# Designs tried in a protein design chat: VH-VL binders against DENN domain-containing protein C297.05. Part 1

Every score and structure here is a prediction.

Target 1, 138 residues: DENN domain-containing protein C297.05, of Schizosaccharomyces pombe (q9y7q7r449to586)
Amino acid sequence: VNEIPGWNDVDLYPLFRALSIPNILVLFEAALMEAKVIFLSENLGMLGYASQALLHLLYPLTWQGLYIPVLPRRLISCFEAPCSYIIGTLSYFFHMDDVPLDNIPLVVCDLDKNSVSTFGKIVRLSRSLRSKLQAHLK
Positions, changes and structure headers below are counted from each chain's first letter, unless a header gives other numbers; antibody chains are not in Kabat numbers.
F, E and O are the ipSAE of ESMFold2-Fast, ESMFold2 and OpenDDE, as the mean of both directions, binder to target and target to binder. V2 is 0.75 times the mean of E and O plus 0.25 times the DockQ between their complexes.
Where letters were taken out, [cut] stands.
Atom coordinates printed by the task and the answers are left out, and those that the model quotes come from them; centres of patches stay.

## First folded at step 1 (VH-VL)

Design c1 (framework fv_clesitamig)
Fold by ESMFold2-Fast, scan of step 1:
Structure c1 (fold): chain C 138 residues (1-138), chain A 121 residues (1-121), chain B 110 residues (1-110)
Amino acid sequence: as target 1 above (138 residues)
Amino acid sequence: QVTLTESGPALVKPTQTLTLTCTFSGYSISSGYYMGWVRQAPGQGLEWMGTIYHSGSTTDYASWAKGRVTISVDRSKNQFSLKLSSVTAADTAVYYCARDYGSEDYYFDLWGQGTLVTVSS
Amino acid sequence: DIQLTQSPSFLSASVGDRVTITCQSTQSVSSSYYLSWYQQKPGQPPKLLIYGASTLASGVPSRFSGSGSGTDFTLTINSLEAEDAATYYCQQYGSSPLYTFGGGTKVEIK
């Protein structure tokens, strides 16, 4: 096989439908710097699609942090993990006070609202690289 | 022609929530701007608090602001608002809203006049 | 977190003097296009002077100029005027914290 298994099977459409390209670039920047990324949605399937699409955008880099596509309500304390992560959870189970701020920057993405909020030091890509990636993603 | 005007209380008691509103007025053909809040304690320098894209889709906050600061936008009124919870004397400052030029450059090209907020000891 | 240190914190100079203010970052600014300079007079909001390290903002007199890259940036007033009495601030974007201001340099006219 010439391609990594599953590479062309990942559907990016749900992510690009839910989020504007500028917001997708913020998530990409956060993942590149190994930040904490939280996905929120009222739709369980959307949480899985969005997190998988983000991991796909990192190729050929492999995400090395914690990855939980859908966090059960009973495990909400996982947001306190002192490491980089990508965690999705249903919007109505989530509260900002559940997530302590440490030296790892935090990005919270509400997929239902096309909203991205950053806390801490999310460093943006250079203007030229950001423009090239934005053009490529269209 | 284009102006930013801050409005809100001049005096807030400790532990209360401070709410400030910034109104964008005048002719503008461009909608691709970020709007930020910057404060300045008496006799001190400038401190950034947070910035929101005009549509409300992207919001950036200073790390100390997590849990205390919320910035929102009401596009129909050309307004964005800052809420700062659990205020203390350390939050006494002149609060400015300022327009960030947007997607191509990241600087504040237009500033409101500023509003002084005093938190009672 | 990145910090911007301005030198000097205070200076007093005469009309006609050449004045230089420096802004030093603890880390390289991600792009020279993300460094700006502001002028603030007492009781007034800041006014943009320079963006992208060296580009004059609209309506700013040509006696103001900026230069620098990486960690070292300079604002120069080549012939000081009485109206230039103000506090000057540098500002970066892109490194933690996302927007950072220098501590300011107060310029007084003798």
Scores: ipSAE 0.000, ipTM 0.608, lowest interface PAE 11.0, mean pLDDT 81

Design c2 (framework fv_clesitamig)
Fold by ESMFold2-Fast, scan of step 1:
Structure c2 (fold): chain C 138 residues (1-138), chain A 121 residues (1-121), chain B 110 residues (1-110)
Amino acid sequence: as target 1 above (138 residues)
Amino acid sequence: QVTLTESGPALVKPTQTLTLTCTFSGFSFSSGYYMGWVRQAPGQGLEWMGTIYTGSGSTDYASWAKGRVTISVDRSKNQFSLKLSSVTAADTAVYYCAREGYDSYGAFDIWGQGTLVTVSS
Amino acid sequence: DIQLTQSPSFLSASVGDRVTITCQSTQSVYSSNYLSWYQQKPGQPPKLLIYAASSLQSGVPSRFSGSGSGTDFTLTINSLEAEDAATYYCQQSYSTPPYTFGGGTKVEIK
């Protein structure tokens, strides 16, 4: 059943189409350690799909940080929050200068470019779990 | 009832290759499982040797085991096997095969009864 | 390489006693879900008691419980019974090596 797409895998398809498996693993690791995650896209639908897919991958863990699937331009100061978060915003509203770096590691993911940038130390998954996830996602 | 059964020689001579097979019943390989080998020398603790994912054949080995241990799977026979090369007296132990539980975060929920392997000339 | 240290290595207690066994990791197990506890009686394979640090395996008596996070984990037997005489092992699957067992704690009944 893990080798054949199940009902849950249908919800993850847009994320796996946009991002490579190694990039998805970095996002998963960041979320597990309660880092800051920023999703960027020019497509509003992609921001919703990607953030929901990441939360789904954490099951049965429940995300305890701030969650804003689509952040409007006027609320850009939310990137200054001194807490763990998952925030998505349209690429053309985003500037790295609006995100102060603090003790919480940050991952910025551009869904349109399949790129992930890390700021700070992200704790890697165990080799066994990383192999398990890579095998299941292939 | 789900069972795992180890099989192989009880006695192996130094420098030879030890081959053990684990046969399972009561569940199907088609679901994909992480299956491991763990050994225990007489009076000592548990020592993990390696694990294989039956769906892809992907393996992980203990650092000391790299180059000496090979784990492989035969889905048609519901078996996976361990080969340990260049054995010495230090390899005398009870060898267990074990299945990682479904959604158990790496915990082994089912174990074989274990098979004692003695390395002696 | 991550190492697990159990304490004590040996303990002797009476039926009805509350027993605590500790497992300390040299590195943080960030998600506590990757820590398990096993019971092994002489001549038998290990039996899974606790997975995901605090989840009780089906069929295991409720007197067993697990707790902890980060580098410090605990197995508690709330009221020891005669059949609990065994060696107990913790196991992690979070960091390399991918599966590490603690050295074991032997529990004997007085």
Scores: ipSAE 0.000, ipTM 0.504, lowest interface PAE 18.8, mean pLDDT 82

Design c3 (framework fv_clesitamig)
Fold by ESMFold2-Fast, scan of step 1:
Structure c3 (fold): chain C 138 residues (1-138), chain A 120 residues (1-120), chain B 110 residues (1-110)
Amino acid sequence: as target 1 above (138 residues)
Amino acid sequence: QVTLTESGPALVKPTQTLTLTCTFSGFSLSSSYYMGWVRQAPGQGLEWMGTISGSGGSTDYASWAKGRVTISVDRSKNQFSLKLSSVTAADTAVYYCARDLYSGYEFDYWGQGTLVTVSS
Amino acid sequence: DIQLTQSPSFLSASVGDRVTITCQSTQSISSSDYLSWYQQKPGQPPKLLIYAASTLQSGVPSRFSGSGSGTDFTLTINSLEAEDAATYYCQQYDSSPDYTFGGGTKVEIK
């Protein structure tokens, strides 16, 4: 449907195909609170599609943190950034040891496995809002 | 009737990996249910360790648990498990598994708890 | 950053008394949705009494009630019964430490 300005400029289907609705809600909540989000996939295109879809779900809010849809191996130190980010990287380049835990919560999403792992507290939407949003997303 | 039952070793040596299993009945896991682990050292308060979604795709761990704790689910056996690596005497506790309906970390049903002692 | 302090740590009261337990947060909890109360008897697992600060869990006697917002939360037992001898814990899931429990309040019957 095309009721929201810019809705058809970003394809949400890859995200909904890769991840269950509950996992998408965790990513949405993480992005709303400006946590750290890491996307993993063996497919470069999937990293771009999923991160763009997440940014689009935030409309009308604008992501204020660092955004790197595909992180080259030579820039792996970017995971140490002491700020909110959305970073994607190929699964085989990723090691949890490269990501120090700090006061900003971290979410690691493996798009190929429909897997979301959180480190630190992600602020949840109220029960009623979460239930309504989950029902609306099917 | 909902039941949860923990099982695993009562005694584990320092540096080993502790594996506990929670077997549940009286409900089916769906994406709306989450399952958690909470422990309690003798004479101390409650400490949350982590939760996993019923589908097995989503996990949430306490910050101290990074690299030490893994929670997994086996839907075919109606079980979910906790793996805690590199144990020390500080990990001696009663370990509880619990069900969370709304991913809000209110645990409405708990197992009876299993005491794990870390000693040589 | 959020720690929960319960007072008193120990309480002795008679059957029929009104008992009040306080849970104080070091920072304002952003929503009452994130505060729950549990009862634990010796040798038993915790039992959920109240969630969202004031909503009574199904099957819990109406003599239990909860109130509060921000930094101050209260659990009240309106008319204490012998079976209420237990340790009571508040819990938050708004901020770190992750899903923090209070230190507990032990209630003994005289």
Scores: ipSAE 0.012, ipTM 0.608, lowest interface PAE 8.5, mean pLDDT 82

Design c4 (framework fv_clesitamig)
Fold by ESMFold2-Fast, scan of step 1:
Structure c4 (fold): chain C 138 residues (1-138), chain A 121 residues (1-121), chain B 110 residues (1-110)
Amino acid sequence: as target 1 above (138 residues)
Amino acid sequence: QVTLTESGPALVKPTQTLTLTCTFSGGSISSSNYMGWVRQAPGQGLEWMGTIYYSGSGTDYASWAKGRVTISVDRSKNQFSLKLSSVTAADTAVYYCARGDYEYSSPFDYWGQGTLVTVSS
Amino acid sequence: DIQLTQSPSFLSASVGDRVTITCQSTQSVYDSNYLSWYQQKPGQPPKLLIYDASSLESGVPSRFSGSGSGTDFTLTINSLEAEDAATYYCQQYNSYSPLTFGGGTKVEIK
């Protein structure tokens, strides 16, 4: 079988429109190793679409970490959580000094700029998994 | 076929900042690309300095290079650049730029010809 | 950080010989096979020969082969040619960090 169970191109479209394939692979790798992922955008809808798309890419795995598609400013201390998370927030509310670096790798993705910054060591996908994902994405 | 070309000064004085630029020709920087800088001191082996994704994010640097090296991308010019601050005679080396491609292979598959930078005076 | 040790650092061999160069990592490389081999001739940039431990790069002669997994890797030149005089480097990689090169092995023709 060539299909990844649960793969749905319609639900993934906004992510692939915003980000290049290499940047999507970084996010997927970060999520697989249970790292910290932060999504930034000036568009609330993009934060929801991108984070949901990332969760879909993990099927059949279920994200076990903290998940907050849009973080309110009053809850910025959530970035200090000593656990894996996927958190989105509006770009203008975000500063890197809000996020202490710890032993869990961090990926910060700016959806409006198609940019990904990594802090710490992210384990790459196996060649077979990368080939499968790239073939399905193109 | 893509070609990479380094450009910058051949001679820099101690304490100055070295700036080198790598230009893509025969093609543009692709969304599947990541790029890096590797140097080689006279008679020595290859030493990785840092890597950056085509988007200009996802930078990583060798441990010794953190605080001294900055790599940046300018896709509008099909270029990426290296800045190395506070140079000393120990930074005399041939500097190479290189690119990798996630779709076909992950290591550096294309390299520039290299540019010799001498730190003296 | 992952460190790569190449052996030998220097060898001299005759045309037609089978040459073996080893690369040992202090810990397993990513996916046990994210290791490449480069050839560098004096005054030239490195040229990719092998990627993913055993995959031959397009345009590289079939006398070159790679093998190994995890921490122990080998580059073999099946029948040495005069044009193969060069320094060979192993490199472990991923797109995030750190990238590491071995110390190099200089191959000279007798």
Scores: ipSAE 0.000, ipTM 0.532, lowest interface PAE 14.7, mean pLDDT 82

Design d10 (framework fv_daxdilimab)
Fold by ESMFold2-Fast, scan of step 1:
Structure d10 (fold): chain C 138 residues (1-138), chain A 119 residues (1-119), chain B 110 residues (1-110)
Amino acid sequence: as target 1 above (138 residues)
Amino acid sequence: QVQLQQSGAEVKKPGASVKVSCKASGYTFTSYAISWVRQAPGQGLEWMGWISGYNGNTNYAQKLQGRVTMTIDTSTSTAYMELRSLRSDDTAVYYCARSYDEGIYFDYWGRGTLVTVSS
Amino acid sequence: QSALTQPASVSGSPGQSITISCTGTSSDVGDYNYVSWYQQHPGKAPKLMIYDVSNRPSGVSNRFSGSKSGNTASLTISGLQAEDEADYYCSSYTGSSTYVFGGGTKVTVL
């Protein structure tokens, strides 16, 4: 059980099970700066649970961007949206060619591999804040 | 455009000291750190340490602690790296590079300064 | 020598994709997303290709991509070109404001 003091963490378990603490911090930083986040998994349930946990980490802030927990293939153009988003999709339907790979602040998280890839500049928490949060999560 | 201009090649005897300079231009010097990385002939890269442009705080690789000193002169936007008690295995190309603390990477590199230590 | 393990060499033909691994421990690659990759041509200074695991600086081709899984970071070069022939080094933060480099990988384009 790893809980972050000061956060309402009732929905955090799926993220902590799938991802290392440093990878969770990258997702948190991306969401705070209103970047673009893509979740990948072969499991539909994981896409919903993990994305909801990320939204919960932002409390009391409310996500203002586009949120699609599972993106249908027919709506693939949503990856080109100019706004901030949190979008999940099944790994076997996903191709990086569907996503603009310019210097857009984008994070791609593979929940099945505990892998986070960042594209463009993500504004990070200070190193001291990251160190404190990492210590609390351990 | 960001540029890091390093001092010229040096030839030293064992036991001597060498001081390499790195003059920065094209950015706000005090907003970044300068890291030093060396490369012996035919070998890989070895991080030596960094110095903050803001306050001059330093952090050195443990292997070099006690032999290396890094300083800055903010009036000339210049960083310096002094290595003492030179040995033949200190023969290397010494690079300065701009380091971004929160990104923790080296984005612009000087062209290198060859330091040869021979008897 | 190096604290991070890279293969000594990787080769490919023009147009192919190659991947270079960089394996560390939990206290460097595993615990931090501060992995960078550098390209070095003979006689020249290193050039930043990737930072923070997968970010590309301006001017670096999108043929270069980075990723990380557990204690292993990877650099992938797609559409290999003759000018990609060089030495490639990974680097990682170690948790005490210090950095380590991998031993380097020589990429040969056949």
Scores: ipSAE 0.000, ipTM 0.498, lowest interface PAE 18.7, mean pLDDT 82

Design d11 (framework fv_daxdilimab)
Fold by ESMFold2-Fast, scan of step 1:
Structure d11 (fold): chain C 138 residues (1-138), chain A 121 residues (1-121), chain B 110 residues (1-110)
Amino acid sequence: as target 1 above (138 residues)
Amino acid sequence: QVQLQQSGAEVKKPGASVKVSCKASGYTFTNYGISWVRQAPGQGLEWMGWISAYSGNTNYAQKLQGRVTMTIDTSTSTAYMELRSLRSDDTAVYYCARDIYSEGYYDFDYWGRGTLVTVSS
Amino acid sequence: QSALTQPASVSGSPGQSITISCTGTSSDVGGYNYVSWYQQHPGKAPKLMIYEVSNRPSGVSNRFSGSKSGNTASLTISGLQAEDEADYYCSSYTDSSTLVFGGGTKVTVL
C-alpha cells in the first residue's frame, strides 16, 4: 500500500520530514519528563502537525501540561507560565528573552531548520530503550 | 566535594601493561559512569572508553578494542583502566572523568588530575 | 587524531566576542544533541563549560554560550577576559555510541 505508516491514523510524516530521528527522540524525552517544549516554524500547518505527532508518540500516556499548537502574538506572555507546556509559535514572533528559564527544563525546536536547543537537564533514555524506539520510528 | 583521585605516574617499557586507578568520593559512585580520556604531549584529547559504575558494562574506542579493559570495584568506589601491549605513542596523561549520565552519553562534569604514563625503551 | 574540525586558534581583544566552530558529520554533531565544550589551562585537567549543545553547568559564567546548526556546533565567549586564554575542545556523541573530540582551539586574549 502507498500510505505513510502511522499510529491510530495520526500522520507522522510531517514530523519525520522536518526533523531527524535523534531530534525527535530529544523531544520525546522532554515530553516524557514533562519539560517545556517550544516549536518554531514559519508554517502554521507545520506547527499543528508536528505538535500533534509528538503528542501521539506519547501514547498510551497523555500530555498533562499546557498545550497551545499555535500561540497568538498577543498571548506571548504564556511563555512565562511556570508549568510544563508544548507551545508552537511563528518564528518571527519568538524571542528567547520572552522565555524565563526556571527549574523546568526547556527545549526549543525550530522545525524549519531541523534544530533542537535544550536549557536545563533532560533525562535521557537508556541505550536499549533508545535503540528500540529508533527501530520503531524507522 | 566531588573528587576523582588518580594513581601516580608510571614508566613502562614497550610491550608492557599499565593499570591506572581512579578513586571516587563525594557522590554515590553507582549513579554515574566513568570515562577515560588521554592526552599525548602537545596533542588534543582522545576518548578511550566508558564503564557503568552500576552494571560494569563497558564501551571502548574502536582503535583500542582488544588492548584496553575497564573495571570497577564498588566496595572501594574505584575505577580501573588497564592498557596492554604499550607502544611509545601511548605516552600520555590519562584522565578519568565522571559522566553525568549513567547510560553513557559522555558529558564530563568532574575530572581527575591525570596520570602521566611514559612508554620508553 | 580528531574527527571534529576546529580552527587551530582564535584571538580577540578584552570585552569583544569570539566564536569557535566545531564541524562534524550527520553521524555525530549533526545527528545528536550531545555536544560538549571543555576549557583547558596549561597543566590542568579540562573543565566542562557547555553540555548538550547549550546547557551551562552551575558556576560557569553566562558569557559562555553554545549553539548548533546542522553539522556545526559553536561556542561563543562574550565580554572576553584575560582568564579565558586557554585551549577549548568540543566533543560529540556518535552513532557508534562512542565519543569524538575536536582538535582543539587556542584562544588568545590580545
Scores: ipSAE 0.014, ipTM 0.547, lowest interface PAE 8.2, mean pLDDT 85

Design d12 (framework fv_daxdilimab)
Fold by ESMFold2-Fast, scan of step 1:
Structure d12 (fold): chain C 138 residues (1-138), chain A 119 residues (1-119), chain B 110 residues (1-110)
Amino acid sequence: as target 1 above (138 residues)
Amino acid sequence: QVQLQQSGAEVKKPGASVKVSCKASGYTFTSYGISWVRQAPGQGLEWMGWISAYNGNTNYAQKLQGRVTMTIDTSTSTAYMELRSLRSDDTAVYYCARTGVRTAYFDPWGRGTLVTVSS
Amino acid sequence: QSALTQPASVSGSPGQSITISCTGTSSDVGGYDYVSWYQQHPGKAPKLMIYDVSNRPSGVSNRFSGSKSGNTASLTISGLQAEDEADYYCSSYTSSNTWVFGGGTKVTVL
């Protein structure tokens, strides 16, 4: 909890309910290094809540990449974007072969399974900073 | 026809560098990646690394990290693989193979380039 | 480095069926449905025979089939023919966004 303007407007509970703290840290590290992040869920609401929560955790940094909370199937070519992105999609419509293998570093997060898969090298925060963030998030 | 054409055989001394080319034709070069795979005489296939012709991203086998560089020239639809600090055990046939940007298999393959490292 | 385990050799008579195994870990064969198989005749480049575990490219005989159970993928050649005599390699995508090959299996047609 903090007093930053707008902080209390974002409900972080769904993200913290769906994912363990270590998995949230992987997503945070991926976003900080401007990697590619894909959220999967069978629930449209979860895709919106989780992606907004991740963007809020980056404050005061503003996400500069592509952001699509729910990707329609017709726009599947967005997975080929060379820029950093945060894209959510329904688990039913997602296949790993829809994502270019060269679009790394990439993190795929299944919100329904508390699962995070990393592809390529994700730069990790220092041990001290990671421990401080873990303590703060708990 | 979809084809990958590789440069000719090379003979190098230990410590030298070699740069093998792979010219693509018959498809949209920038929609795919190129993998490099080598095979020492009488031995099996060894994956060396991959480069995207779409965005230039590379990923190399850990064993070769620091010695290999893969590049592309989109104007000529050509991929290159440079291997530095050559050793006698780098003697092999070097293949390029098309890797789909959304698929994890190798097709088609170039005919191979024999690189011999000897004093 | 061959991280995937294949038998060194397999033999059969014309018309028989043979199976080649390819064993890895949960970080490669067991973790992804990205297993492919390649046929190599002496002095030639490898040829794709099976991709994504069980799919056949256009032009590959339906005598070739692929499957996977846990950490082990298998290539089965039915109705074995003299032209099938070759080296066969499996390959898998890995959790490090790399690929690994099997050590290769020499198929002999008796």
Scores: ipSAE 0.006, ipTM 0.551, lowest interface PAE 12.2, mean pLDDT 84

Design d2 (framework fv_daxdilimab)
Fold by ESMFold2-Fast, scan of step 1:
Structure d2 (fold): chain C 138 residues (1-138), chain A 120 residues (1-120), chain B 110 residues (1-110)
Amino acid sequence: as target 1 above (138 residues)
Amino acid sequence: QVQLQQSGAEVKKPGASVKVSCKASGYTFTNYGISWVRQAPGQGLEWMGWISAYNGDTNYAQKLQGRVTMTIDTSTSTAYMELRSLRSDDTAVYYCARDLEGYSYGFDYWGRGTLVTVSS
Amino acid sequence: QSALTQPASVSGSPGQSITISCTGTSSDVGGYDYVSWYQQHPGKAPKLMIYEVSNRPSGVSNRFSGSKSGNTASLTISGLQAEDEADYYCSSYTSSSTLVFGGGTKVTVL
């Protein structure tokens, strides 16, 4: 009924405009467990805004992994980093073959299509926590 | 409709500098890089370098490092390429081309070219 | 000088298939799937025909196809037509994060 002050910050709106609540929860769970997150969009602004919104959702937790809001193609080897990361790149030039699958779970999110693909095991929040978060994000 | 509009032909003396402009339209300028490629009369294509329209980050061909500077003006969606200490062997048609976000995954749109003639 | 090796010329008759090779090293053509091919008619800017080894841009005839084996990329033009007469250049991304072009191949339609 009423807007929750922290959730209605302008910095969160790009993520909520682009993605459904279930897809946001998958991204949140991936970031919380220190997985790999790749954002895809045809718009550089969307890559920056959405990744910043995800980092904001983690507060008060501080992201400890690699963070590259827009990855230049010359740095494509960064997808091979053996650590948790949040990396955005333009959809036009993304290939799954550039991303080796390892022990760290991977989530690929296409912001333009509201789609989330998961590779590996993402640890889900308890049912009660998911229900409470969904109620607050809804 | 993607368009790259280049400045007109230039005639320069040895030792001078030339600055060629490339005005982009029909797409989001900051989503793509701009590469510069030159072609001397009767010769093949030579890559000069690349600039990101997002942040102005550059990468130049080794042979031209120190002589070339690439810049952008995001307010006018224009890229510039300045070549200094011109020699007669810099006579060429200079092209700007839309580089698929940095490095060559393909130059999908090209300007019409700017002829730069270096002679005494 | 260009680093990638192309034949200086290739010729064929209308309706034939021709192939142009582009040979580099493991630090460019052999190391990356970022090979492009360009068509250039006299006095005109180059036109992208193939990118990422084998992908065709919208509007490019399916008579043009690209492939790669080891350090050599190939452009094949099937059903050769008079308007295909042009210079063709390959290009590749390099391990130094630069771009290198081939020397170019003049295609003549006899």
Scores: ipSAE 0.000, ipTM 0.505, lowest interface PAE 18.5, mean pLDDT 83

Design d3 (framework fv_daxdilimab)
Fold by ESMFold2-Fast, scan of step 1:
Formats: C-alpha cells, sequence, structure tokens
Structure d3 (fold): chain C 138 residues (1-138), chain A 122 residues (1-122), chain B 110 residues (1-110)
C-alpha cells in the first residue's frame, strides 16, 4: 500500500532493476544534498528513465540544479559546470579526466554494472529514516 | 476499464500506404507509451516502434526506418501508425499495445488492441 | 531468424512442469533484467504472462514463473493444464533502445 501522494503516478521499477536498494539510497542522498550526479549506460533509454526516476524520488522537492538526461559528446565541457547537476552520458564517451573534482560531492553511477562511486562526502540519512525507506523500497 | 480500439481491416495494393488507428480509453493517455507490433500469418511477433503520447518522441525498428511514421492526437486519445511503400511481405495483423512504463521506453505491454489485418496483394 | 532463440515446440502431460528457454546476447537478455513473456491463443492478441524476468501481472496464475541466467531467460509452467496450450513468446529490451522478440514456442499438452 502506498500512502505518499503522487507516488503511484511514476514507476520507479526500472531503477530497481538496474540498481540495488543501497545504491539507490546513495543517489537519493546525493540528490537531497544537491551534489553532482553522473549516470552512465551504453543504452540511451536507460539514461532517460533512471534520471527521471531519481527526480521522482525527490517529490515534493524540486531539483534546482542543471539537468541533462543525455549529454552529447560535443558538449563534454558541461561536466565542468561549477554547480549541482544530474547528467547522463553513454559509457564509451565518458572519461573521468573530463570531470574536475571540486567542493561539490560527485556520484558516478554505472547503470549497466550496478555500481556507484562517490567522490567527496555524501551526507547520509538517519538510521531510522534509512531503515524505513529500505523497508518501503523492497 | 482500459481499452485500445483499433480500426478495421484494410486491403491495399503494393506501393500504397496504410494508416492504422488505435483509440485509447479508461486511462490517462499521456501517461503510457504505445508500441506497434505486427504478426505475419503463421509467423511470430515483430516490434515496429514506439511513441510517447507525453512528448511525441518516437523510436522505430531499424528495418522499418524511413517507411513508418507514428503519431498521436491527444484531443481524441488516438495513436496512429502509417506504413508506406507497402510490399506483399507487409501482410500482417498490426497490434497497438500500451507500455506499462511511464518513461515510454519499450519494456512490456500490459494491454493490447485486438489487431488490424492489413492485406497487401495485387 | 528471430533475434532471440526459443525452441520451436515443447510438450508435456497434464500436471507436469515444462520450461521454455529464450537465448539472446550480452546486448539484450544479458544486458538488463527487462525480459517479458507473452501467451497467444489462436486468433487472439498476445497476453502478458511475465515481465522484467520474474514478475507476474495481476490475474496470472502462480504456476507461471520466470528466471534468467546469463544470456538465457526461462519460462516455467508448473501443473500443466489443457488451457496452457498456446504459443509463447519472449521479448527483451536492447542496448540500442529497441525491443526484440523470440521466434515463439508452441506448447502442446498431451
Amino acid sequence: as target 1 above (138 residues)
Amino acid sequence: QVQLQQSGAEVKKPGASVKVSCKASGYTFTSYGISWVRQAPGQGLEWMGWISPYNGNTNYAQKLQGRVTMTIDTSTSTAYMELRSLRSDDTAVYYCAREDFWSGYPDYFDYWGRGTLVTVSS
Amino acid sequence: QSALTQPASVSGSPGQSITISCTGTSSDVGAYNYVSWYQQHPGKAPKLMIYDVSNRPSGVSNRFSGSKSGNTASLTISGLQAEDEADYYCSSYTTSSTLVFGGGTKVTVL
């Protein structure tokens, strides 16, 4: 049973199939603290629905940072933006050398490998809230 | 109750075009994707492409690229599939199917239309 | 040939279990957990039986189950019944953001 208003309007299922619950929670924590999030996949479709699912998890909060669901290779300089962002790109176009590390924490999520790498300090949810969310996301 | 009502059977000559309609009811039209799948007599299922009623984005099977166009009319909750330059091997039952995924990328189809038989013969 | 390989036919007796395989590549079945199975009776539209490898829609018997190992997905029908006689198709999302179907398997109940 879902008691959260609007929760049933968006299907989060594809994100749960690509990523484990602990990895989803790291992405949620990163988005809540307005970190930088990069999604990687060899599949253009995966980039779109994973990023949209993450935005839905923030409801009723609205993402205020830069949002680019699929970044073309010619626009790689967007990774240099000195602000919070959610950017997806094809795995074979991505190199860590193109991403400067600054004071904003960065999370790189490879959707094809169910892997999440963190650069900098991500603020964790309280134990009680994390346990409650894990129970509901099963 | 969710329904996808398709237009009636068509008989066309080679080189002609056919436009099949799929009228949706019983749900919010713009919240679900629509895929088109065809089946030649006695043969298997073949995915033709997908359209998002939310933003009009389309994705077509490579084999049909350049011959197929998928469109929507949100005022009537109707999806259309037009196939041009018809060949005898385009003879098939054409299905519209609702994608049970909000982003509109094809994964699985929870409701199907009854199918529209398109016969291409001289 | 179909993009995904299924056996042309599988048969069993009432009450037995049968399994249908669906073999693809690392760019479809092996890439993601987005494999679905459809049942088709003669003259009818396909019906969704399993989605995303192992999930059942409401109204589908728990006799139907799905699994995946590497590049091969499987549909298992336990307690085989006469009404299960039909064609079964697997499908998978691909790394090209398209969808492909298997060739179909005719299930006969002896």
Scores: ipSAE 0.000, ipTM 0.515, lowest interface PAE 17.0, mean pLDDT 83

